# VH-VL binders against Putative bifunctional riboflavin kinase/FMN adenylyltransferase (ribF), part 5

Target 1, 179 residues: Putative bifunctional riboflavin kinase/FMN adenylyltransferase (ribF), of Geobacillus thermodenitrificans (a4it50)
Amino acid sequence: MKVHEANQGLTLPGSVVAIGAFDGVHQGHQAVLRQAVERSRQLGVESVAYTIDPPPRCRFQGSRMLTTLQEKLDRFAVLGLNHAVVAHFDERYAARRVDAFIRELTALNPREVIVGQDFRFGRNREGDVALLRRHFPVRIVQTVCCADGQRISSTRIRELIERGEWEQSTVLLGWPLSS

## First folded at step 1 (VH-VL)

Design t10 (framework fv_traxivitug)
Fold by ESMFold2-Fast, scan of step 1:
Structure t10 (fold): chain C 179 residues (1-179), chain A 122 residues (1-122), chain B 107 residues (1-107)
Amino acid sequence: as target 1 above (179 residues)
Amino acid sequence: QVQLVESGGTLVQPGGSLRLSCAASGFTFSSYWMTWVRQAPGKGLEWVANIKQDGSEKYYVDSVRGRFTISRDNAKNSLFLQMNSLRPEDTAVYFCARGHYDYVWGSYLDYWGQGTLVTVSS
Amino acid sequence: QSVLTQPPSVSVAPGKTARITCGGDNIGSKSVHWYQQKPGQAPILVVYDDSDRPSGIPERFSGSNSGNTATLTISRVEAGDEADYYCQVWDSSSDVVFGGGTKVTVL
């Protein structure tokens, strides 16, 4: 897997791009990322994980990150991604215009963009699935549920960790917890 | 364990001012967005204002913008709503609520206080 | 601004299933959250992220969200479920947006 900074201008002749914060790369994220890998193989193009670091919730809400950036990248590589594009989330990134984001994605020549159901991007979360669909074919991955029918999310995993529910948090995460 | 307790609600004359407080306990207050939601007698829930963990960002419903100011004191685990130029239509129970703010999955309010009644009347 | 449409009221017999809808353009692309409010009490979160339940909420409460309609389903309704129910989404123009509320009456 090759790692790129979002501002370095990666260009590809064709790709399948999964977009998300991917904090923890939990089972829900793995569904999105595995879809990108599978679809890229079917279409004969490169797979790309476009990730934001630190995750917006961790930056804005001060929540614990479930993975370091390097751990997240290692998990992308294990899942079979060809490329990772890292967008560093700071005050400048939060102020970015949606059109800059669309230009970065356009350079990757996506045959398909894969996102979770509640995807939002840009200043004050101004970009969403409807905007992406104007520019690219978009596939929305259904949220992954655990055995009791509840969704798997970074928020839920953080709540379990805060309560000391280590075994359950590890099951939902699908990887050993980092120290 | 998580508790939110509002105070400060009282009868105020139109054009008057009032400051509401919310005391938080049982969680790391500085790690959460905080929200004020109001409910007029017999009416539904209406969002009023949100504040970021460090107080750097504040958002308001249009009808209170310029009149209300949300603030927080993380050292004292307290949230405030300064209400100026009060109108009869601001009469409501005001709830303090803890926000989960996630740009990928959305935002929801998981714990609420019991509310404090503000009556704006002559 | 998002507008969330809920029926003003729903009547249901004990032991039957109540369904409260929340209508909004392309609401299936958003996370919908549901709150229960009993008279004189603060709202309580009963469903978040469309279909997840907070700890302590009975399994009789479930949610779904697709297309233009989100639904809160209460199975085997009990007298104690009589309350007002509100749906909620995030919106870029208004941040937190609530539906108008649905009064569930158990008769």
Scores: ipSAE 0.006, ipTM 0.511, lowest interface PAE 10.2, mean pLDDT 81

Design t11 (framework fv_traxivitug)
Fold by ESMFold2-Fast, scan of step 1:
Structure t11 (fold): chain C 179 residues (1-179), chain A 121 residues (1-121), chain B 107 residues (1-107)
Amino acid sequence: as target 1 above (179 residues)
Amino acid sequence: QVQLVESGGTLVQPGGSLRLSCAASGFTFSSYWMTWVRQAPGKGLEWVANIKQDGSEKYYVDSVRGRFTISRDNAKNSLFLQMNSLRPEDTAVYFCARDWYDEYYYGMDVWGQGTLVTVSS
Amino acid sequence: QSVLTQPPSVSVAPGKTARITCGGDNIGSKSVHWYQQKPGQAPILVVYDDSDRPSGIPERFSGSNSGNTATLTISRVEAGDEADYYCQVWDSSSDVVFGGGTKVTVL
């Protein structure tokens, strides 16, 4: 897998791009990422994971990250991604407009953009699945729930870890917990 | 058109109960954490409680825990605060505000105008 | 829970710069948000995520955050900026913490 900074201007002749914060690369994230890999193989193009680091919630709340950036990248590689594009979440990224994000994605020439069903970018009105569909073909991956019907999320996993519920957090992550 | 409107504030005797409501319009209410913030006369802002998008998680400031209950009805775009065992110290204007949008935070960018709760004999 | 310390008041002449500080242990690792409140009105978000401005807020409002101090800066102060200003952080995934507030008086 090749790793790129978002500001380096990666250009591809064609791709399938999965977008998300991907903190922990939990089972819900894996569904999105695996779909991108499978679709890229079917279309004969390269797969890309576009990720924000650190995740916005961790930046804003000081919440624990479930993975270091390197661990996240290692998990992308294990899942078969060809490229990772890292958008560092700092003062400059926080000020970004949705049009700048669309321009970066356009350079990758996406044949398909893969997102989770609750995907949003930027303010509520600006970046969502409907906006992405105006620019790219978008495939939505259905939300992954645990056995009791509850949504799997990075926030829920962090709270289980904070409570010392190691077994349940490991099940939702699908990976051993990193120290 | 994005708007929050509180209602239910009134005069209540100590030990009494009251339920506040907050009606949301012009946005996807079910996509946001919602928050109650209060302000005693002449004092600063104090967080009271917040509730996750789906109602699965609820958090409270220590002074109201066990007495207040936050809830929401996403089908009706409504937020509630049930206040029991009210004390004179709970006298304040109560604001509702929209909070987190999924994993993204843009501040509490929409607030209601507040509803006054007075706890006094 | 964290405590955010603000000066109770700041006086500033029209056209000058007002600086309102928000002190907190390792606050530079958190995102700070700032609210303006005028008498009888609901708070208005003026700066979020340390330094970003909501649409409609004049560019004379700016913010910074490093170490143990966050600062809201109001340049070229106008009479209409007289208000109470509050800083706010998320101390955990679930807790909201407000500073005590600073009354800005435009002389």
Scores: ipSAE 0.000, ipTM 0.496, lowest interface PAE 11.0, mean pLDDT 79

Design t2 (framework fv_traxivitug)
Fold by ESMFold2-Fast, scan of step 1:
Structure t2 (fold): chain C 179 residues (1-179), chain A 121 residues (1-121), chain B 107 residues (1-107)
Amino acid sequence: as target 1 above (179 residues)
Amino acid sequence: QVQLVESGGTLVQPGGSLRLSCAASGFTFSSYWMTWVRQAPGKGLEWVANIKQDGSEKYYVDSVRGRFTISRDNAKNSLFLQMNSLRPEDTAVYFCARDSGYDEWGYFDYWGQGTLVTVSS
Amino acid sequence: QSVLTQPPSVSVAPGKTARITCGGDNIGSKSVHWYQQKPGQAPILVVYDDSDRPSGIPERFSGSNSGNTATLTISRVEAGDEADYYCQVWDSSSDYVFGGGTKVTVL
């Protein structure tokens, strides 16, 4: 897997791009990322994980969310992504960031953009599915739920970790402890 | 387990200054944005200021910008609001709140009980 | 742009459903959060990110958000639900914005 900064201008002749914060690369994120890998294989183009770092709002440096940027990238590689594009989010520039975001995605020449049902980008959620559909073919991946029927989300996992429920959080993440 | 305890509220004359404190416990304070929200007697909630985890970014509601300064001391798990050039309309209960917003920006999951600031002659 | 409109009051009978609206231009593109405040107490978070509930909040509380209106729904209302309720969003021009609040009276 090759890693790129979003502002370095990665250009591809064709791609399938999965977009998200992907904090923890939990089972819900894995559904999106696996779909991108599968679709890229079917279309004969490269797969890209476009990730936001830090996750919008929280740069949790002391968290037991053991997913540093490098650990996130390692997990993308395990899932079979060809490229990772890292976008450094500036919350004060949401409107400008949306324009830059569309420009960066356009350079990748997406054959398809794959997102989860609740996809949002930018501090006030200006980058959403409707905006993406104006520019690219978008495939929405169905929401993943745990055995309890509750949605799997980064927010829920962070709440479990904050409460010291690491065993439950590990189940929702679907990864062994990284060293 | 998460607790936020405000202190420092008192009666102050117009034009005066006051510093509020918030003592945090039960969580990794340095990992969260923190906020001050106020409520005038009989009125609704109004956001006042927030501060990034490392103190590098600070934002304020227009009416207090240039008069109030938010700060934090992560070694002491403390949040502060320095209020200068106080006006009668700054009279309110001031709440300290934890700004969670991990995936989505801007919600307050834990609040202190508040400290009353009265600005009157 | 950054004004959120709530009805000042809602009356509901015990066991019935209360609906509190939060109006804002294109609010469906924003994350809406809801707080409950009882007299003399601090607010508590009851719904975040449009429809998620914090641990400890009863399933009777739910939320929705689309177009220009977000709604907090309290089903099977109990006397203890009587409180002021506030919606809240963030936007890039105003940072945090609260609605004016809705007093829910259980009669």
Scores: ipSAE 0.012, ipTM 0.527, lowest interface PAE 8.6, mean pLDDT 80

Design t3 (framework fv_traxivitug)
Fold by ESMFold2-Fast, scan of step 1:
Structure t3 (fold): chain C 179 residues (1-179), chain A 121 residues (1-121), chain B 107 residues (1-107)
Amino acid sequence: as target 1 above (179 residues)
Amino acid sequence: QVQLVESGGTLVQPGGSLRLSCAASGFTFSSYWMTWVRQAPGKGLEWVANIKQDGSEKYYVDSVRGRFTISRDNAKNSLFLQMNSLRPEDTAVYFCARGYYDSSGYPFDYWGQGTLVTVSS
Amino acid sequence: QSVLTQPPSVSVAPGKTARITCGGDNIGSKSVHWYQQKPGQAPILVVYDDSDRPSGIPERFSGSNSGNTATLTISRVEAGDEADYYCQVWDSSSDVVFGGGTKVTVL
């Protein structure tokens, strides 16, 4: 797997791009990422994980990250991704225009963009998905649920860790805990 | 496991002062935004005040700004609301609630049972 | 700064579906949370982040949020679902806004 900074202008002749914060690379994220890998094989193009680091909420709220950036990248590699594109979330990213994001994605020549059911860029979920669909074919991966039928999310995993529910948090994460 | 217990509600005269407390247990208190929400008899929920994990940021509904002060003591797992210049319209059950520790869009997942403040002569 | 508008009451027969709306300007750009409150009790969280459920909340509770309207849907309503329901958003990272509440009566 090759790692790139988002602002360096990675260009590909074709790709399948999975987009998300991917904090913890939990089972729900794995569904999105595995779909990107499988779809890229079917189309004969390269797979890309486009990730924001640190996750926006963690940057501004001071919350615990479920994985370091390196651990996240290692997990992308294990899942079979060819490329990771890292967008660093800081004051400059917050002021960045959405058109820069679309230009970066366009340079990857996506045959398909894959996002989770709850994908948001900022606080506009419907605008984000609708915006992507104006530029690229978008596939939405359905929410992954645990045995009790409840959705798997980074928020829920952090909540379980805070409550000391180590066994359940490990099950939802699908990897050993980072700390 | 998670518990929030409010105390301090009582009858006070208009213009009086009162301090409410909320005792937290069963979670890492210092990792969560905390809020006070009130409910006047027969009325809906009204947010009162919010405080960041480390106490560095405090926010208030307009009607209590300058009269109420939210504070926390993370070493004691306690949240406080100092209420000054009380008015009859401040009569309500006051609930404390926790936000998830990344609180910007997250819900209040646990609430205390509330403490009744009555402002009347 | 946001104002959230809920109908004051909804009546529903057992086994039918109740829908409670929460109207707000560009509410679809925000995460909406829903709370259930029974008389003399504290509110409990029933739906968060528009459509997710906490552990212990039955799957018949669901939510959606788009444009200017969020909706809490209670399918196959039971007598025990009779309560007041409140929607809530953060209109910034610091400010909390609740809807006026909807009394659900199961007849």
Scores: ipSAE 0.006, ipTM 0.493, lowest interface PAE 12.3, mean pLDDT 79

Design t4 (framework fv_traxivitug)
Fold by ESMFold2-Fast, scan of step 1:
Structure t4 (fold): chain C 179 residues (1-179), chain A 119 residues (1-119), chain B 107 residues (1-107)
Amino acid sequence: as target 1 above (179 residues)
Amino acid sequence: QVQLVESGGTLVQPGGSLRLSCAASGFTFSSYWMTWVRQAPGKGLEWVANIKQDGSEKYYVDSVRGRFTISRDNAKNSLFLQMNSLRPEDTAVYFCARVGSYWYAFDIWGQGTLVTVSS
Amino acid sequence: QSVLTQPPSVSVAPGKTARITCGGDNIGSKSVHWYQQKPGQAPILVVYDDSDRPSGIPERFSGSNSGNTATLTISRVEAGDEADYYCQVWDYSSDYVFGGGTKVTVL
């Protein structure tokens, strides 16, 4: 897997792009990422994980982050992604206009973009799945639920960790928690 | 080895023009934002201008806007700074630097080229 | 107008710890990078993204960043650490901003 910074650009002749924060790369994220790998294989193009890295303040809070950036990248590689594009969430990224994000994705020449139902982008979260569909073919991944019928999310996993429920958090992550 | 080499610095009269060049080697030049940083004799570092990978976006410090133009030639792995209407206050060592992948840090620097604006 | 404030100089004895501060409004929300510059030489990056080190930089160099102050810490200072040190951030309105620099003198 090759790793790229979003601000340095990546241009491909064709791709399948999965977009998300992917904190923890939990089972719900794995469904999105595996689908990108499977679709890229079917279409004969490269697979890309486009991920947003939290601000430094979040990085230094420990329990607020489920993975370091390196752990996240390692998990993308294990899942079979060909490329990772890292977009750091800072003042410039938060102020970035919808058109800048669309131009960046266009350079990847997506045959399909894979996102979760609640996907938003651009300054003040002005962009959504409907706007993205105007520019690219978009596949929305259904919410993944655990055995008890509850949605698997990074927020829920962080709450379990804060409560000391390590066994439950490990099941939802699908990866062992690192020191 | 990864390297940046500046050239073009010389003595110029106030109001004159000068073009600086920076030759890059050892990395994929077209994949990085590039920048010029200057340092007046005995003073600190001051960012001057930066340019996006494909040249589509350019940014300048206010004091040089309209007078300086940053450009690049990816086929030749070269970065340029065209300086017009030079002022004595522009006297400085001009460094070429690569904007690295580490959150807009400058991870590779050239050795610098001295521009002196004086009569 | 974004401005980063550094003390003009810091003196430290060999083997002791030098701390160089970089003050800026809400600087803890930004990534801070630190450069070392010796006389007649180009700067080199010694700490990036608040606290990480490039390959080849001794672990004696470390950094922190919170609130309105970022700090470069040089532990077990050696004579060869004597140099000017600059902090730097990227800001949406001001682009790249450098601090004024701190001259570190070792004894």
Scores: ipSAE 0.000, ipTM 0.463, lowest interface PAE 15.3, mean pLDDT 80

Design t5 (framework fv_traxivitug)
Fold by ESMFold2-Fast, scan of step 1:
Structure t5 (fold): chain C 179 residues (1-179), chain A 119 residues (1-119), chain B 107 residues (1-107)
Amino acid sequence: as target 1 above (179 residues)
Amino acid sequence: QVQLVESGGTLVQPGGSLRLSCAASGFTFSSYWMTWVRQAPGKGLEWVANIKQDGSEKYYVDSVRGRFTISRDNAKNSLFLQMNSLRPEDTAVYFCARDLRYYYGMDVWGQGTLVTVSS
Amino acid sequence: QSVLTQPPSVSVAPGKTARITCGGDNIGSKSVHWYQQKPGQAPILVVYDDSDRPSGIPERFSGSNSGNTATLTISRVEAGDEADYYCQVWDSSSDVVFGGGTKVTVL
């Protein structure tokens, strides 16, 4: 897997791009990322994980990050991604117009863009799946739930960690304590 | 080190032909659009032609369309500009540039090669 | 094709601020790049995507773009900033358009 900064301008002749913060690379994120890998192989193009770091909620709310950037990248590699594009989320990036994001994605020449059902992008939730569909073919990965029917999310995993329920949080992450 | 080096510029008679080369090193040449930009003596920058990563798309300024051909050899990290039916107004320094398009512009340029079209 | 209008020259005293404008119809909807060119040298990218700076370009260089005017601003101007400056946009995602250039003279 090759790692790129978003501001370095990766260009590809064709790709399948999975987009998200991917904090923890939990089971829900894995569904999105695995589908990108599978679709890229079917289409004969390269797979890309486009990730925002730190996750926007961690930037604004001071929430705990579930993985370091390097741990996240290692997990993308294990899942079979060909490329990772890292967009560093700071005050400037948070204030960016949505068109800057669309230009970066367009350079990758996506045959398909894959996102989770809870995908949102942009300041004040101005960007979402509908906006992406104006520019690219978009595939939405269905919500992933645990055995008791509740959605798997970074927020829920952080809540479990705060309660000291480490075993349950590890199950939802789907990764062992050792790297 | 990332670099581009142009070659081939010389004095040519009107109606003549010339082929310019641009050698790329220090980056994955096949991943970038490439562009030729020229500058006539004492004048500003003028775009000439650009080419997509795989060579599938090529675009030209109107004044050179049908006379100039842009091409690339990704295995040799080389960009070319074949110039036919040269006119005095084609006299310029020709630069090759790595093109990150609308999001990052042209971030790496060669030093240029001078083409003079005169009797 | 788009036409980008720059003033032919700008004079500025050392330590003051130089502002170079690039006028174009609805240019605020486009990504504007700025290049610096010194005599006998190739152009150097100094501002990209309206306001971002490449690694190695001093913080004194900044840009803005809205409506029909993009602006390159050089604060605390130094003698070494004397050069020609060009704005550039993409027209129709394939064609490249340069402004006519502005000669910045540091007196």
Scores: ipSAE 0.005, ipTM 0.474, lowest interface PAE 14.8, mean pLDDT 81

Design t6 (framework fv_traxivitug)
Fold by ESMFold2-Fast, scan of step 1:
Structure t6 (fold): chain C 179 residues (1-179), chain A 124 residues (1-124), chain B 107 residues (1-107)
Amino acid sequence: as target 1 above (179 residues)
Amino acid sequence: QVQLVESGGTLVQPGGSLRLSCAASGFTFSSYWMTWVRQAPGKGLEWVANIKQDGSEKYYVDSVRGRFTISRDNAKNSLFLQMNSLRPEDTAVYFCARGEVTYYDFWSGYFDYWGQGTLVTVSS
Amino acid sequence: QSVLTQPPSVSVAPGKTARITCGGDNIGSKSVHWYQQKPGQAPILVVYDDSDRPSGIPERFSGSNSGNTATLTISRVEAGDEADYYCQVWDSSSDVVFGGGTKVTVL
């Protein structure tokens, strides 16, 4: 897997791009990322994980990250991604308008963009899946739930870890056992 | 159990000063944004001020800017609101609340636990 | 800056469905959160991130958010649901905005 910084201008002749913060690369994230790998193989193009580091919550709430950036990248590689694009999240990125984000994605020439159902982007979350569809074919991956029907999220996993609920947090993460 | 307990509310003359406190327990206080929200008698909720986990960033509603100061002491699990140049319009119950930010958007936050509130009355 | 518009009151019979709207320009692009407040009490969070429920909140409470309107839906309403309900968003300027509140009366 090749790793790129968002600001270095990666250009591809075609791609399938999965977008998310992907903190922990938990089972919900894995569904999105695996879809990108599978679809890229079907289309004969490169797969890309577009991620933000540190995750917005960790940058502004002070929560510990579930993975270091390197651990996140290693997990992308295990899942079969060809490229990772890392956007460094700071005040400038948080204030970014939707058009700047669209320009970055356009350089990758996406044949398909894969996101979770609740995906938002740009300042004040003004960008959503509907806006993204104006520029690219978008595939929405439905929310992954655990056995009790509750959504799997990085926030829930951090809460379990803080309580010392290691077994349950490991199940939701789906690591260290490789997929 | 998460608990937030406000104190310090009392009757104050216009132009006076008052300091409110919020004692937090049952969670890692230093890991959360904290906020003050007020409610005038018979009126709705109005946000007053936010403070980042380490105290490095503070935000205020325009009507209190320059008059109110939010601060925190993470060693004592305490949040404060210093109110100066009080006006009759500042009369309200002041609530302390814990701020929770969603992981995929730093501009998205909600308040999952609230204190019982402390009443501040500004009157002659 | 931002303004969130709620109806001042909603009346509903026991066992029926109450719907409380929160209007705002492009509110569907934001996360909306909902609070319940009973007289003399602190608000409690009943719905966050448009449609998620905190632990302990009955499944009768649900939310949606699209376009210019977010909605809190309370199904099979009970007398204990009488309260003021507030929507809330977090602005990009780090400002928090609350709606004006809706008084729900159960007859």
Scores: ipSAE 0.006, ipTM 0.509, lowest interface PAE 10.0, mean pLDDT 81

Design t7 (framework fv_traxivitug)
Fold by ESMFold2-Fast, scan of step 1:
Structure t7 (fold): chain C 179 residues (1-179), chain A 117 residues (1-117), chain B 107 residues (1-107)
Amino acid sequence: as target 1 above (179 residues)
Amino acid sequence: QVQLVESGGTLVQPGGSLRLSCAASGFTFSSYWMTWVRQAPGKGLEWVANIKQDGSEKYYVDSVRGRFTISRDNAKNSLFLQMNSLRPEDTAVYFCAREYSYGFDYWGQGTLVTVSS
Amino acid sequence: QSVLTQPPSVSVAPGKTARITCGGDNIGSKSVHWYQQKPGQAPILVVYDDSDRPSGIPERFSGSNSGNTATLTISRVEAGDEADYYCQVWDSSYDYVFGGGTKVTVL
C-alpha cells in the first residue's frame, strides 16, 4: 500500500474510493473498506482509503481516537487497499469548503465512492451523500450490527473502553486492543 | 444569555470523594459538548474532562482517569463531575465550560475544591 | 505532553500595543484560542480560531497564527486590559493544551 498526503495532489486514471474517519477501523469500517477493495478488483482500478486524521468528530468535538494513524494505515494494508490518502484535519483543512474536498476526490477519478450511511463532509458537515452523488457514483454501505442486533460504532466502542469493558470493545473492533 | 453556575466545592480529606454540579441556562444545553477545566491556586488552566452532547463519549486528562467521572442530565440542563480518591494535587478551582470549535466560549465562575488534611 | 510557551509577563503603557506570543511546534496548523482572566474571575474568550472575536470583545483585540508562533495583539491598551492571558489549542495526541499564561501589566 502506498500512503499519500491529501495535499500532495494524488491523481489516478481510475479508482474506487472509500471515505471516512475510520477511527479504530472497526467492523463497520471494515465493511466499507472491503467493499472498496472488492469493487476495485471488479472494475480493474485501484482501491483508495481516503481517511481524515484525526477523525473530524474527534477534531471538531474533542473525542478520543481509537487508533494511531500508523495503526489505522496498517489495518488498511491488511484489508488490501492499494492506496491511503491522509487528509490531516487541522484548522487549515477544516476551513476548506465542500468544493475543495470535491476537487481532491475528482483528481482520483473515482469510478465509485463508497461511504457509510451517516457520512458527512466539509466544514461544519455541510456536505452529505446527496451532494456527493452530484459528482460521483456513490455506494452506501448499511449499518453493521453485532450478534445482539445493536449498531457497531466508534462512539459505542469508545464508551465501552472508557467504562473498562475491554473484552466487548475488542469483539466490536475485530482487532486486538493495543496496550 | 448563556450562564453556567458551579457548586459543590468544599474541603475534603485526601482519599475522599466529592461531586461537583454545573447548572446551565440561556442555550440549548443538549446541543453542546461540555467541559470541566481546573486551576490550582496561583497556577494556570488545565483541562480535566469533557462530555459529548448525548453523554455517549467522555474523555479525561491522564492524571484523573479512573478517579473522576463526568456526566450530564440534559433534561435538567446540568453537568456533573464525580471525584473519587482525591489527592492534594487535585486542589483547584473547577470551572464548568461550554465547548466551541475545540475551545471554550463560556465559563462559570468556578467552585473551589481543597484537598487537605 | 506538548507544551505551549508564553512569556510569563508583559508590561505595556496605556495607549500602546501589547503583544503576547504563544510558541508551539507547527502551531500555525492548529486553531488557537485566547482567554483573558482577571483576578478572582472566570476566564473570558477574547479571540477564537486564530483571529476571530466573540461578540462584545473590542476590536482592539486581534490575533494571528503562523509557523511556530501565535500572537494575541491588544492595541490602544486600557487599564482594564490588565489580566492574565492564556492561549489554547486542541491536539490529537494531547487533547486540550493551555499555555502557561502571561500576566499583562498596564503601567
Scores: ipSAE 0.000, ipTM 0.471, lowest interface PAE 14.5, mean pLDDT 80

